# VH-VL binders against Putative uncharacterized protein F40H6.5: the designs that were tried, part 10

Target 1, 136 residues: Putative uncharacterized protein F40H6.5, of Caenorhabditis elegans (q09277r678to813)
Amino acid sequence: RMVNFANVMEVGDNITITGHIWQNASESTFNLYVGMDPKYLQSYISIHINMRWATDGIVYNYFWGMWNYQFESYSTRPFSRGLPYVLSVVRGINYYDVYGNGQFIKKFGIIGSVALHQVGAMYGYQQWNIDTVKMN
Below, E stands for the ipSAE of ESMFold2; O stands for the ipSAE of OpenDDE; V2 stands for 0.75 times the mean of E and O plus 0.25 times the DockQ between their complexes.

## First folded at step 4 (VH-VL)

Design p13 (framework fv_burosumab; at its last look DockQ between E and O 0.04; V2 from the best seeds 0.00; counts 0 for: pae O 8.4 > 2, placed apart)
Fold by ESMFold2, look of step 5:
Structure p13 (fold): chain C 136 residues (1-136), chain A 123 residues (1-123), chain B 106 residues (1-106)
Amino acid sequence: as target 1 above (136 residues)
Amino acid sequence: QVQLVQSGAEVKKPGASVKVSCKASGYTFTNYYMHWVRQAPGQGLEWMGIINPSGGSTSNAQKFQGRVTMTRDTSTSTVYMELSSLRSEDTAVYYCARGTYEWDSYYDAFDIWGQGTMVTVSS
Amino acid sequence: AIQLTQSPSSLSASVGDRVTITCRASQGISSYLVWYQQKPGKAPKLLIYDASSLESGVPSRFSGSGSGTDFTLTISSLQPEDFATYYCQQYNSYFTFGPGTKVDIK
């Protein structure tokens, strides 16, 4: 599911998605994009959140014209296949706070110049349903 | 229809540099990563690096850090790989390979390969 | 760095045989594994992506399976054109190829 925001994401803004993880999920992904109308390999990703269901964690990265595989970082995952979930991402001054099912799971630092991270869209995809998207 | 055509074979002396070109056709050049992979005679495949042709960003395998430079020219849909400070063990076939495109998936397989460019480094 | 190993390093088989090739990763790579076929003097060809998905135009006698660290490529009934070297490749972290498995005529 792709959503363009009415306004760029500001400090203190909280985007919350809810839905359901597929019983047979292998991978589920949520990205916040710089700008709007994201284009694969062209639009920058301010935070990439990737559920690899063969493991017990979440992989985090960013995309600034190239994946920085050395920058990958991880958290535990409070989500389970076949169950509903709530994912929240809160914009800080130079970071994101990530919450899963109400639990704080990751502080992800914004890479490079904060002014360049003018987030205008999200895209969630792969093996999960995204039922609601709310900002603020 | 979709194809990658590489420049011809090269013979170089140790310490020199080589620049191999890879011209893409039949698809939107800026929508796909381009990889460089080499294969020494009788040996396996070795990944060298990747370029995003949209902005020109690159990432190199650690083994080649400081020796490999990748560039592109969007007006000719061509990527270039330059390997410097050549040694005899750099004798290999050098391939360009296109990464796959899948909007809703996070994976990268090399679905289209160039014909290969033999680079021979001899004393 | 993620290392891949392949087993066997080579094998001899007859037309019609079932052939199984194993790839093992030094750490978990989820399903982020690809299989290629390479014939002498030719560039590799993509066979299987995402561990088990068959590339368009590849015969259905090829199949892939596995997740985590252990992966298998199977050729259900070997054909004359299948005598080649087969490589696995991971893309979980950077890109690494296995050493290859050569399938020869018995």
Scores: ipSAE 0.044, ipTM 0.681, lowest interface PAE 7.2, mean pLDDT 89
Fold by OpenDDE, look of step 5:
Structure p13 (fold): chain C 136 residues (1-136), chain A 123 residues (1-123), chain B 106 residues (1-106)
Amino acid sequence: as target 1 above (136 residues)
Amino acid sequence: QVQLVQSGAEVKKPGASVKVSCKASGYTFTNYYMHWVRQAPGQGLEWMGIINPSGGSTSNAQKFQGRVTMTRDTSTSTVYMELSSLRSEDTAVYYCARGTYEWDSYYDAFDIWGQGTMVTVSS
Amino acid sequence: AIQLTQSPSSLSASVGDRVTITCRASQGISSYLVWYQQKPGKAPKLLIYDASSLESGVPSRFSGSGSGTDFTLTISSLQPEDFATYYCQQYNSYFTFGPGTKVDIK
């Protein structure tokens, strides 16, 4: 479920991820990180998307390979269990916009070094399928 | 006084590994990123990698990926950089440099530097 | 990878002269540019960060300007202690240094 992109996202780039949420999914997670290290846990995670079907929303976080509850944020979840999904991440000048099934759901502001907030890889795990990953 | 003190000069054979230490003092060690930068004799500066404040994550320049390992020991306020599979072109002065503050900076200027550690790789 | 170039590679100037060093990035790096001074046998010293912010304790004769791809370090009145090599460094994408500019005092 790890995907290394050919290059880091630049301003204007769009990552599109398609797949299916498991019918009985309880949780699904998606991380985007710089990808300088082959181990995502040792890379800065610029975008963290955690879907929990015990709640009505999505938990967001960003951290340097370590969860920090102080940076949690939330939004509605445009995804349904048992259905296909489209997840899009767009690199802005100092932010990443995340879209779910065409709906805007979260803006991840780049705080601190832009270099550390690059995105060159992704890791999706838990109870969903990732069918395609494309960068435009 | 804020300072970084590095370990002494090293002489290594090709293929060997070297581990350089960098002891920090005068500031909250666990609040700052740390960088490693090297400089071959008579050459410019070359960034090697970064380690986060906790030491749990690192990011290395592609050139050194798979060959460099950075670690932190919070109990001794020391950062380590290990470079393996040494070659002659690795001969350089290696610097540790304090990076940005974890929660209060929007720039990565290396404001504090170690004195440098000369590593010589020769047969 | 973003590459930095500097101009000139070296220069000689007299005390009191206005010295200008340029740094150019291969692509836009906003204001994520730092300037360092390095004297022989010593570690680099931070001068300017965020393209134009003067580091504490650095003499006011040093200044930085620029954004995007073109940056400038200026020493308004060169002093004897300013003999050194000056490096630019970007932190927009990874971290890279310019090749350096050596300033010799006439």
Scores: ipSAE 0.013, ipTM 0.658, lowest interface PAE 8.4, mean pLDDT 87
Fold by ESMFold2-Fast, scan of step 4:
Structure p13 (fold): chain C 136 residues (1-136), chain A 123 residues (1-123), chain B 106 residues (1-106)
Amino acid sequence: as target 1 above (136 residues)
Amino acid sequence: QVQLVQSGAEVKKPGASVKVSCKASGYTFTNYYMHWVRQAPGQGLEWMGIINPSGGSTSNAQKFQGRVTMTRDTSTSTVYMELSSLRSEDTAVYYCARGTYEWDSYYDAFDIWGQGTMVTVSS
Amino acid sequence: AIQLTQSPSSLSASVGDRVTITCRASQGISSYLVWYQQKPGKAPKLLIYDASSLESGVPSRFSGSGSGTDFTLTISSLQPEDFATYYCQQYNSYFTFGPGTKVDIK
């Protein structure tokens, strides 16, 4: 599911998505993009949240014209295949705070200046249903 | 048909540079990563680096840092790999290969390969 | 850097045999593993991606399995055109290839 935001995320704003993980999921991914109307390989990804269901954990990265292959960071995954989920991403000054099913799971450093980091869109894809999307 | 066509064989002296080209056709050039992979005679495959043809951003294997430069020309749908300060152990077939993708995923298998360019470094 | 090892380094088999080759990663790579076939003098050919997904046009006798650190490629009934070297490759962190497994005629 691709969503353009009415306004770019400001410090203190959050995006919360809810839905269900597929029973047979191999991956479920959520990206926040710099700008609106993101395009593959052209648009920057401020935070990439990748759930790999064959192993424990969530992988985090960013895309700034190229993936930072040296930078993958990780957290526990408080989600399970076949079950409902709530994922929230809160915009701080220099960090995102990520919550899963009400639990704080990750503080992820934001790359780029605040002016270049005007987050205006999200894309959730692969093997999960995204039923609701809401911005505070 | 989707194709990658590489430049012809090169023979170089130690210390020289070589620049191999790879011309893409049959798809939107800027929508797919391009990788460079080499193979020394009788040896296995070795990944060298990746280029995003849209913006020209690259990421190279640590072993080749400072010696490899990857570039592209969007008007001709061509990527280039230049390897400098050549040594005899750089003798290999050099391949370009297209990365596959789901929209903004880490998935990147190499689905289309060039025919290879033999680079011989001797004497 | 993530290292891949393959076992065996080479094997001899007859047409109709079941062939299994393994690939092991030095650290967990989820399902982010690809298998290639390479015939002498030719570029590699994609066989299996995401550890177990068969590439379009590849015969169903090829299958892949595994996750984390241990992966296998199986050829259920070896054909004459299958004599080749097989490589695994990870894309979890950068890209690295295994050393290859050569499948020769017995």
Scores: ipSAE 0.574, ipTM 0.853, lowest interface PAE 1.4, mean pLDDT 89
ESMFold2 (binder alone), look of step 5: mean pLDDT 91; pTM 0.932

Design p14 (framework fv_burosumab)
Fold by ESMFold2-Fast, scan of step 4:
Structure p14 (fold): chain C 136 residues (1-136), chain A 123 residues (1-123), chain B 106 residues (1-106)
Amino acid sequence: as target 1 above (136 residues)
Amino acid sequence: QVQLVQSGAEVKKPGASVKVSCKASGYTFTNYYMHWVRQAPGQGLEWMGIIDPSGGSTSNAQKFQGRVTMTRDTSTSTVYMELSSLRSEDTAVYYCARGPYGSGSYYDAFDIWGQGTMVTVSS
Amino acid sequence: AIQLTQSPSSLSASVGDRVTITCRASQGISSYLVWYQQKPGKAPKLLIYDASSLESGVPSRFSGSGSGTDFTLTISSLQPEDFATYYCQQYNSYFTFGPGTKVDIK
């Protein structure tokens, strides 16, 4: 599910999605994109959140013309396959705070060149349903 | 059974265009990216571009910008690659190949390939 | 664009030999490298992804290693069906294939 937001994400804003994870999910991914109308390998990803269900944990990175392995980081996940979820991403000046089902799970730092560019779209894909999307 | 089946061989004159099809079956068409890769006779593999069958978004390799157009038809689970202004150097086998949606596992490996379509450009 | 080179360009080995093929990237690509096998007249087949992860259904005699700029594909105990050209491919920035290494069995 791709969504273009009416306004760009400002510091202090949050993007919250809710839905259900597939019972047999192998992966579920959520990206916040710089600008509008994102295209794979054309658009920059400010934060990439990848949940792998065969292993534990969530993988975080950004895409700026290439994946940057030096900024790859991890957290535990408070989500379960087959169950509803609430995922929130809160924008700070040089970071994102990520919440799962109301609990803080990750502070993801972003570098200057990524931090200077405003998020205008999200793309959630793979094996989950995304029912609602809000930017506050 | 997961399969990608491509259209048959084509012979074209320089300056013409060619449109190759790739029909997917055995999986949910919109859950995987589709890539196009070509191989000139006796040469290596060359990536041409990618299409998202769900949204129709594409990204092409720089050397094909302006000459390649990728489209899809979700009702028939088919992707198309059209290459215009053909030159003799475009003589190659053209493959479609399935990739993971996005960068889910940080491995954009092409796990299922079409059988290839030979395109010959000659005067 | 990230360029990949492979060495050797071709080799010949006997059944049972251990064969090593090298792939080098023009810049660091972490573990974002894939290996394919292509037999004459056929489409490529995925062997190894994420530099070292063996694809399901691929014989255990194939293994991959490396990170950054230098990667290897190893075939322990070469078999007659391993006659093929082997390609590396990076996915760190777009997609680039190496020129291939042709493996002939003596």
Scores: ipSAE 0.014, ipTM 0.653, lowest interface PAE 7.8, mean pLDDT 87

Design p15 (framework fv_burosumab)
Fold by ESMFold2-Fast, scan of step 4:
Structure p15 (fold): chain C 136 residues (1-136), chain A 123 residues (1-123), chain B 106 residues (1-106)
Amino acid sequence: as target 1 above (136 residues)
Amino acid sequence: QVQLVQSGAEVKKPGASVKVSCKASGYTFTNYYMHWVRQAPGQGLEWMGIINPSGGSTSNAQKFQGRVTMTRDTSTSTVYMELSSLRSEDTAVYYCARGLYGSRSYYDAFDIWGQGTMVTVSS
Amino acid sequence: AIQLTQSPSSLSASVGDRVTITCRASQGISSYLVWYQQKPGKAPKLLIYDASSLESGVPSRFSGSGSGTDFTLTISSLQPEDFATYYCQQYYTYFTFGPGTKVDIK
């Protein structure tokens, strides 16, 4: 699911999505894009959240002209295949705080260049349903 | 037609540098990644790195960190791969290849390939 | 780094044969697997992307299947132009190629 927000995300705002993980999911992904109306190779992803269901983890990265493979980082996954989920991403000044089902799971550093830009769009894709999307 | 045309064969001494070019035509140069892949004689394919022609950002395989430099010139729709401190094991055919884009994690397949450039490193 | 292995390393077949080549990843790569065909002295040619999607212009006798760690390329009725080396490649994290499978005339 792609959503362009009416306003850009400011410090203290959160983006919360809810839905259901496919029973046989191999992967589920969520991107927050800098600005609105993303254009693939011209757009920047402030945080990429990639849930790998064959492992006990979530992979995080960002895209600022290229994927930064060296800064790929990880967290535990408080979600289960076949069950509902709540994912929240809270914007700090230099970090995102990521919550799964109400549990803190990751503090993801926003690189210096990206930290100056504000998120205005999200794209969730692959093997999960995204039922609601709210910026608070 | 979509095409990638590479520079001609090179013969170099150990310790030298080589710079291979790859000229793109038939599509919007800045809308696709460009990859470099090499193949030693009788061996398999080995990925070297990737460049985003929109902005020039690169990511190189760890094995080539510090030795490979990828650049592009948007006015000529050309990418370059320079490999320094050449060793005999760098003897290979070097290919450029276009990376598709999409909404999936990272990238799609390499759908268009250059014809290859033979680089021979010998004393 | 994700390692790919291919089996067999080589095979001999006759025109009309069904040929099956396998590719195994050292860890799960979802469907982020590509198959290429390479003839001697030529650049590789894209056959299959996203594990099972046939590239435009590639004959329907080629098919791909699998997900996670185990993948298969099948040629349902081998033709003379199909004698080549076949490579799998992952793009789940970075890019790595399998060692290749040579398909020779029996």
Scores: ipSAE 0.064, ipTM 0.685, lowest interface PAE 5.1, mean pLDDT 86

Design p16 (framework fv_burosumab)
Fold by ESMFold2-Fast, scan of step 4:
Structure p16 (fold): chain C 136 residues (1-136), chain A 123 residues (1-123), chain B 106 residues (1-106)
Amino acid sequence: as target 1 above (136 residues)
Amino acid sequence: QVQLVQSGAEVKKPGASVKVSCKASGYTFTNYYMHWVRQAPGQGLEWMGIINPSGGYTSNAQKFQGRVTMTRDTSTSTVYMELSSLRSEDTAVYYCARGHYDSSGYWDAFDIWGQGTMVTVSS
Amino acid sequence: AIQLTQSPSSLSASVGDRVTITCRASQGISSYLVWYQQKPGKAPKLLIYDASSLESGVPSRFSGSGSGTDFTLTISSLQPEDFATYYCQQYNSYFTFGPGTKVDIK
């Protein structure tokens, strides 16, 4: 599900989504985009969070004209397949803090003045339901 | 094997511009951020800005906004830092430095540095 | 803007001494603090990141500690090659460096 926000994300803002992960999910992915009305692989992704349920891993990345592999961790313990989730991404000046079900998961570095202050959209896709989306 | 090699020393007059280059080798150029840091004689380190070599996107320190331009050429694995409207206070060694990639994937430190380029601004 | 202060500004020590350098941030920076070593005429060298993580290839006599606003770099037994200026740097909000601490031979 793609959501365009009324305002760009400011330092201190958070984007929080809630929903349920499919019982048989293989992957669930969340992107924050620079600007509005993004197009996959043509628009810039400030943070890419790819959850891999079979291996219990999370991959963090960004897209600025090409994918840069940042990190793969093998811990998704805040979340479980078939259960409800709360994912929050909190904006710092040069980083995001990622939380799952109220627990800190990861600090992810960001780059570029455009990405740093101009996030305007999110896109959640693959095997999860997204019930609510809030910015603040 | 992994290294950053910078252009040679420059002497400029006040009001001129200087463009310093930094050529990367031994790693995938577009997978790491590049920073510029300067150091005036006998002084400490001062961060100037950051560039993403993949997209060419930059974020500069507020002190240098409007005077600094950072660019890259992916075909030569080279980043450039151009500083305009030079003053005597801009006399410094200018370093390029690669963003640190730790086990968590976090860009937190500068792990590989160029040798530095001395820029002297004098009348 | 986050400002960093270092103490002492300079110190004199002998080979074998335990040396402690402190870095204080003007606001909380969690563990987002890096230490560098710089020898005269050379580029800085990364020693410690994330306040306490030792960079690969750096001798184990170097250690870092602290969180929030107060941080320390410790050299457990000073060697001749350790005479240098040491800088802290924060990455919680952009990037700023401390003014440096010069470690001189006694």
Scores: ipSAE 0.006, ipTM 0.553, lowest interface PAE 11.6, mean pLDDT 84

Design p17 (framework fv_burosumab)
Fold by ESMFold2-Fast, scan of step 4:
Structure p17 (fold): chain C 136 residues (1-136), chain A 122 residues (1-122), chain B 106 residues (1-106)
Amino acid sequence: as target 1 above (136 residues)
Amino acid sequence: QVQLVQSGAEVKKPGASVKVSCKASGYTFTDYYMHWVRQAPGQGLEWMGIINPSGGSTSNAQKFQGRVTMTRDTSTSTVYMELSSLRSEDTAVYYCARDRYSSGWYDAFDIWGQGTMVTVSS
Amino acid sequence: AIQLTQSPSSLSASVGDRVTITCRASQGISSYLVWYQQKPGKAPKLLIYDASSLESGVPSRFSGSGSGTDFTLTISSLQPEDFATYYCQQYNSYFTFGPGTKVDIK
């Protein structure tokens, strides 16, 4: 499901998602898209965060016309199946800082020219209950 | 019901081109990536390329350099794969297949077309 | 490019048998491996994704395991409809298929 933000994401703002991970989750994904048009939103993913519960880590990438596997990167996963989670993505000047349950887990470079006034979120295979999605 | 329906069998001469279509129904066409895979008689599966139906972006396997073009038409929910400069070794069944992941990350191919036999002979 | 090999290339089995098929990658692919079933004249069908996750509607007799370079598909009690060719496929770096394993009637 897509969530659009009315406000522009400024440097220092964060997008925070909270909820509960399914006991039997196989995959959970969170994407930040550039743009407000639902048809073009999925073509420009500024940060892709993918948790495959069979592995220990989180996979990060961006999508700017095509997936670039050479920019794929990883972090530890401070989340557990069946438990509550807090995921935050904080906008820096040229990077995102990602936090899981209050712990810094990843600095991810912003690739391409990101229009700060057009950021939305879309969830793929989430397999987690989402209680809140807020831009702070 | 989710389906991919492909165009019918083709017989082509060496040097010709072929354009295979794959019409999607039962889901939002622009939400899922589409792959093309071929299978020569008696042989295994070979990945050819991927297209994002929303933006039209593509990535092709290197061995099909300059010969394969993938396109889509969002008004008809159809993807196309055109292979040019056909050789006898291009004789194969060509499949379109939907990527299981709806949010744009590559994954498994969950829905397949029925296949289109392309025969290249003199 | 990441290459996949499957063993055996073919096997003969009887209904009720436990069948194991292996897939080996030329380099580490984490859990980014998929298994498909293909019957003669038909398109492949997705069985297992992410090395061990059953696709919806796939019978529980199918299971996958492994990580890194070595992966296994197991059919715990072979049924008549399971005679087919099985393919592994990686998605860690683009996409490549294994050569297939044919499961025939004994």
Scores: ipSAE 0.007, ipTM 0.557, lowest interface PAE 10.5, mean pLDDT 82

Design p18 (from b2 with heavy chain N52D S57Y G106D; framework fv_burosumab)
Fold by ESMFold2-Fast, scan of step 4:
Structure p18 (fold): chain C 136 residues (1-136), chain A 124 residues (1-124), chain B 106 residues (1-106)
Amino acid sequence: as target 1 above (136 residues)
Amino acid sequence: QVQLVQSGAEVKKPGASVKVSCKASGYTFTNYYMHWVRQAPGQGLEWMGIIDPSGGYTSNAQKFQGRVTMTRDTSTSTVYMELSSLRSEDTAVYYCARGRYDFWSDYYDAFDIWGQGTMVTVSS
Amino acid sequence: AIQLTQSPSSLSASVGDRVTITCRASQGISSYLVWYQQKPGKAPKLLIYDASSLESGVPSRFSGSGSGTDFTLTISSLQPEDFATYYCQQYNSYFTFGPGTKVDIK
């Protein structure tokens, strides 16, 4: 599910999504995109959150023309296949704080000029249901 | 061993630009952020900005917006800080410093390794 | 912008003294506070990160405490090599240094 924000994400804002993970999911992914209009985002992803259900964790990265695999990082996965989830991403100045089911799981550093930090859209895809999206 | 080595002292006239280099060795250059910090004579430390050596992305302190440009060269493991439109108030020692980020449990962003400093003097 | 203040701005102490330096933030910064030591003509040296975690290789006489807005650096028994300026630095919102506390010999 793609959601365009009314305004760019400010420091202290959060995006919270809820739903259910498919019982036989192989992957579930959530991206925050730089810019206000997804059709003009040149594949710039400020934070990529990739849950790989065959492995033991969550993979984090960002995308600027290609994946920067050297800054790929990991966290525990407080989610289970077939069960409901709550995922929250809180914007800091040079980082995101990620929460799963109310538990802090990851601080993800981001580096970029002021314009490259301006997140205006999200996209969740692959094998999970995204039932609600809230921005605060 | 882990080390940051900076370029030598510079003397510049007001209105000129200065470009300071910082060469990293002893670790994987692209796995750590690099910060620039300055210190005017007899004064405290002032943060200028941060660069991701892998992607080349930067974020600068508001005070330096439009005047500071940070770049890197991955082939030589070197970061650069260029400051333009120099004023006498820019006379300072300029440091590069490595930012430590724990991708698993913590984001300390402590500056654990520092360059030796580059004195930039801006005068007539 | 988050401002940091340090108290005292300077102090004089003798070898063997217990020294306490305070850092106060203008708003809550959780534990996102670092302490550095700087000797004249030298680059700063990392002492303590995450408010209370001692950096590897730093003597155990250094300790940090606090969270939120009030933080302290303590040197339990001052040594000759500890005469320096000490800076706190936050990383909760960008990066800000305190003005420094100079520890001088009596």
Scores: ipSAE 0.006, ipTM 0.540, lowest interface PAE 13.7, mean pLDDT 83

Design p19 (from b5 with heavy chain L109Y, light chain A32Y N92Y; framework fv_burosumab)
Fold by ESMFold2-Fast, scan of step 4:
Structure p19 (fold): chain C 136 residues (1-136), chain A 125 residues (1-125), chain B 106 residues (1-106)
Amino acid sequence: as target 1 above (136 residues)
Amino acid sequence: QVQLVQSGAEVKKPGASVKVSCKASGYTFTDYYMHWVRQAPGQGLEWMGIINPSGGYTSNAQKFQGRVTMTRDTSTSTVYMELSSLRSEDTAVYYCARGGDWYESSGYYDAFDIWGQGTMVTVSS
Amino acid sequence: AIQLTQSPSSLSASVGDRVTITCRASQGISSYLVWYQQKPGKAPKLLIYAASSLESGVPSRFSGSGSGTDFTLTISSLQPEDFATYYCQQYYSYPTFGPGTKVDIK
């Protein structure tokens, strides 16, 4: 089952961030509408992340807090830079200084992918893979 | 101060492709949307599509789906519009035009305040 | 797609006349309507945005009004340099333009 968290990730009039979390799974999918006014949207970015939820939410809370940190820092000018910025935010799992508690995250890994979807076009989908980040 | 300068006139045969350039100066190129609009002889204005120069993301009018490609080069502050499979009815003046400031949400509106001088593309056999 | 119609398609008027051009949208577009002036052989020039806001540097004889589906561009006292075609454009959705109104000065 999925839980809609769109409102938590809503930033600005021209950028919408939506996503779904599988309640009993190690997966999350985020749809990001980046760098384009929604009325012009013929494409969107999907981020699919496999996370280790089985640690009673520790990985989830770190990831979500880090995302909130990034978006809070940029809330006045959210996602104005397109795909490279989105990828940097996803890779923000490297920002251990946000919590000063890297011991917990060092025990988990994350794998994700980014897909660019064309809406209303006769084009196929473009797929972008995010490098695997592994921690021991 | 702010201006858009387009490439020169082109004459093409049916079935060919044409690529028109639009060089921006006098403002931060990546802060504003860029639109493409065409005008056939004796006819009105027709919107073709939009590009965000920052990320290169585009959205095209349904009529031009599969035929139009918009790109940009941030190192030269230039936007390109390529139209393929040209037909005689594609004969028109093609304009680039600056849209809203997407970087500052308070400045968003899609009134085209700066226009290029236009590029005449003639498609004839 | 939102369709725009303009009336009249053309008109002829004398210097000093009040000229009124209308633009009608196929559905409600709030105040997301723009007016342009285009002279022969030149690119369009922005006159009015947000239905009624005068662009910087545009003479005050130009004014816009309306909301929803019915919009008007008024030139209070026509001048020789106002010979042109006038276009409305909506930006409530993907941009679309009206067919234009040609203003001839005689």
Scores: ipSAE 0.136, ipTM 0.577, lowest interface PAE 4.9, mean pLDDT 70

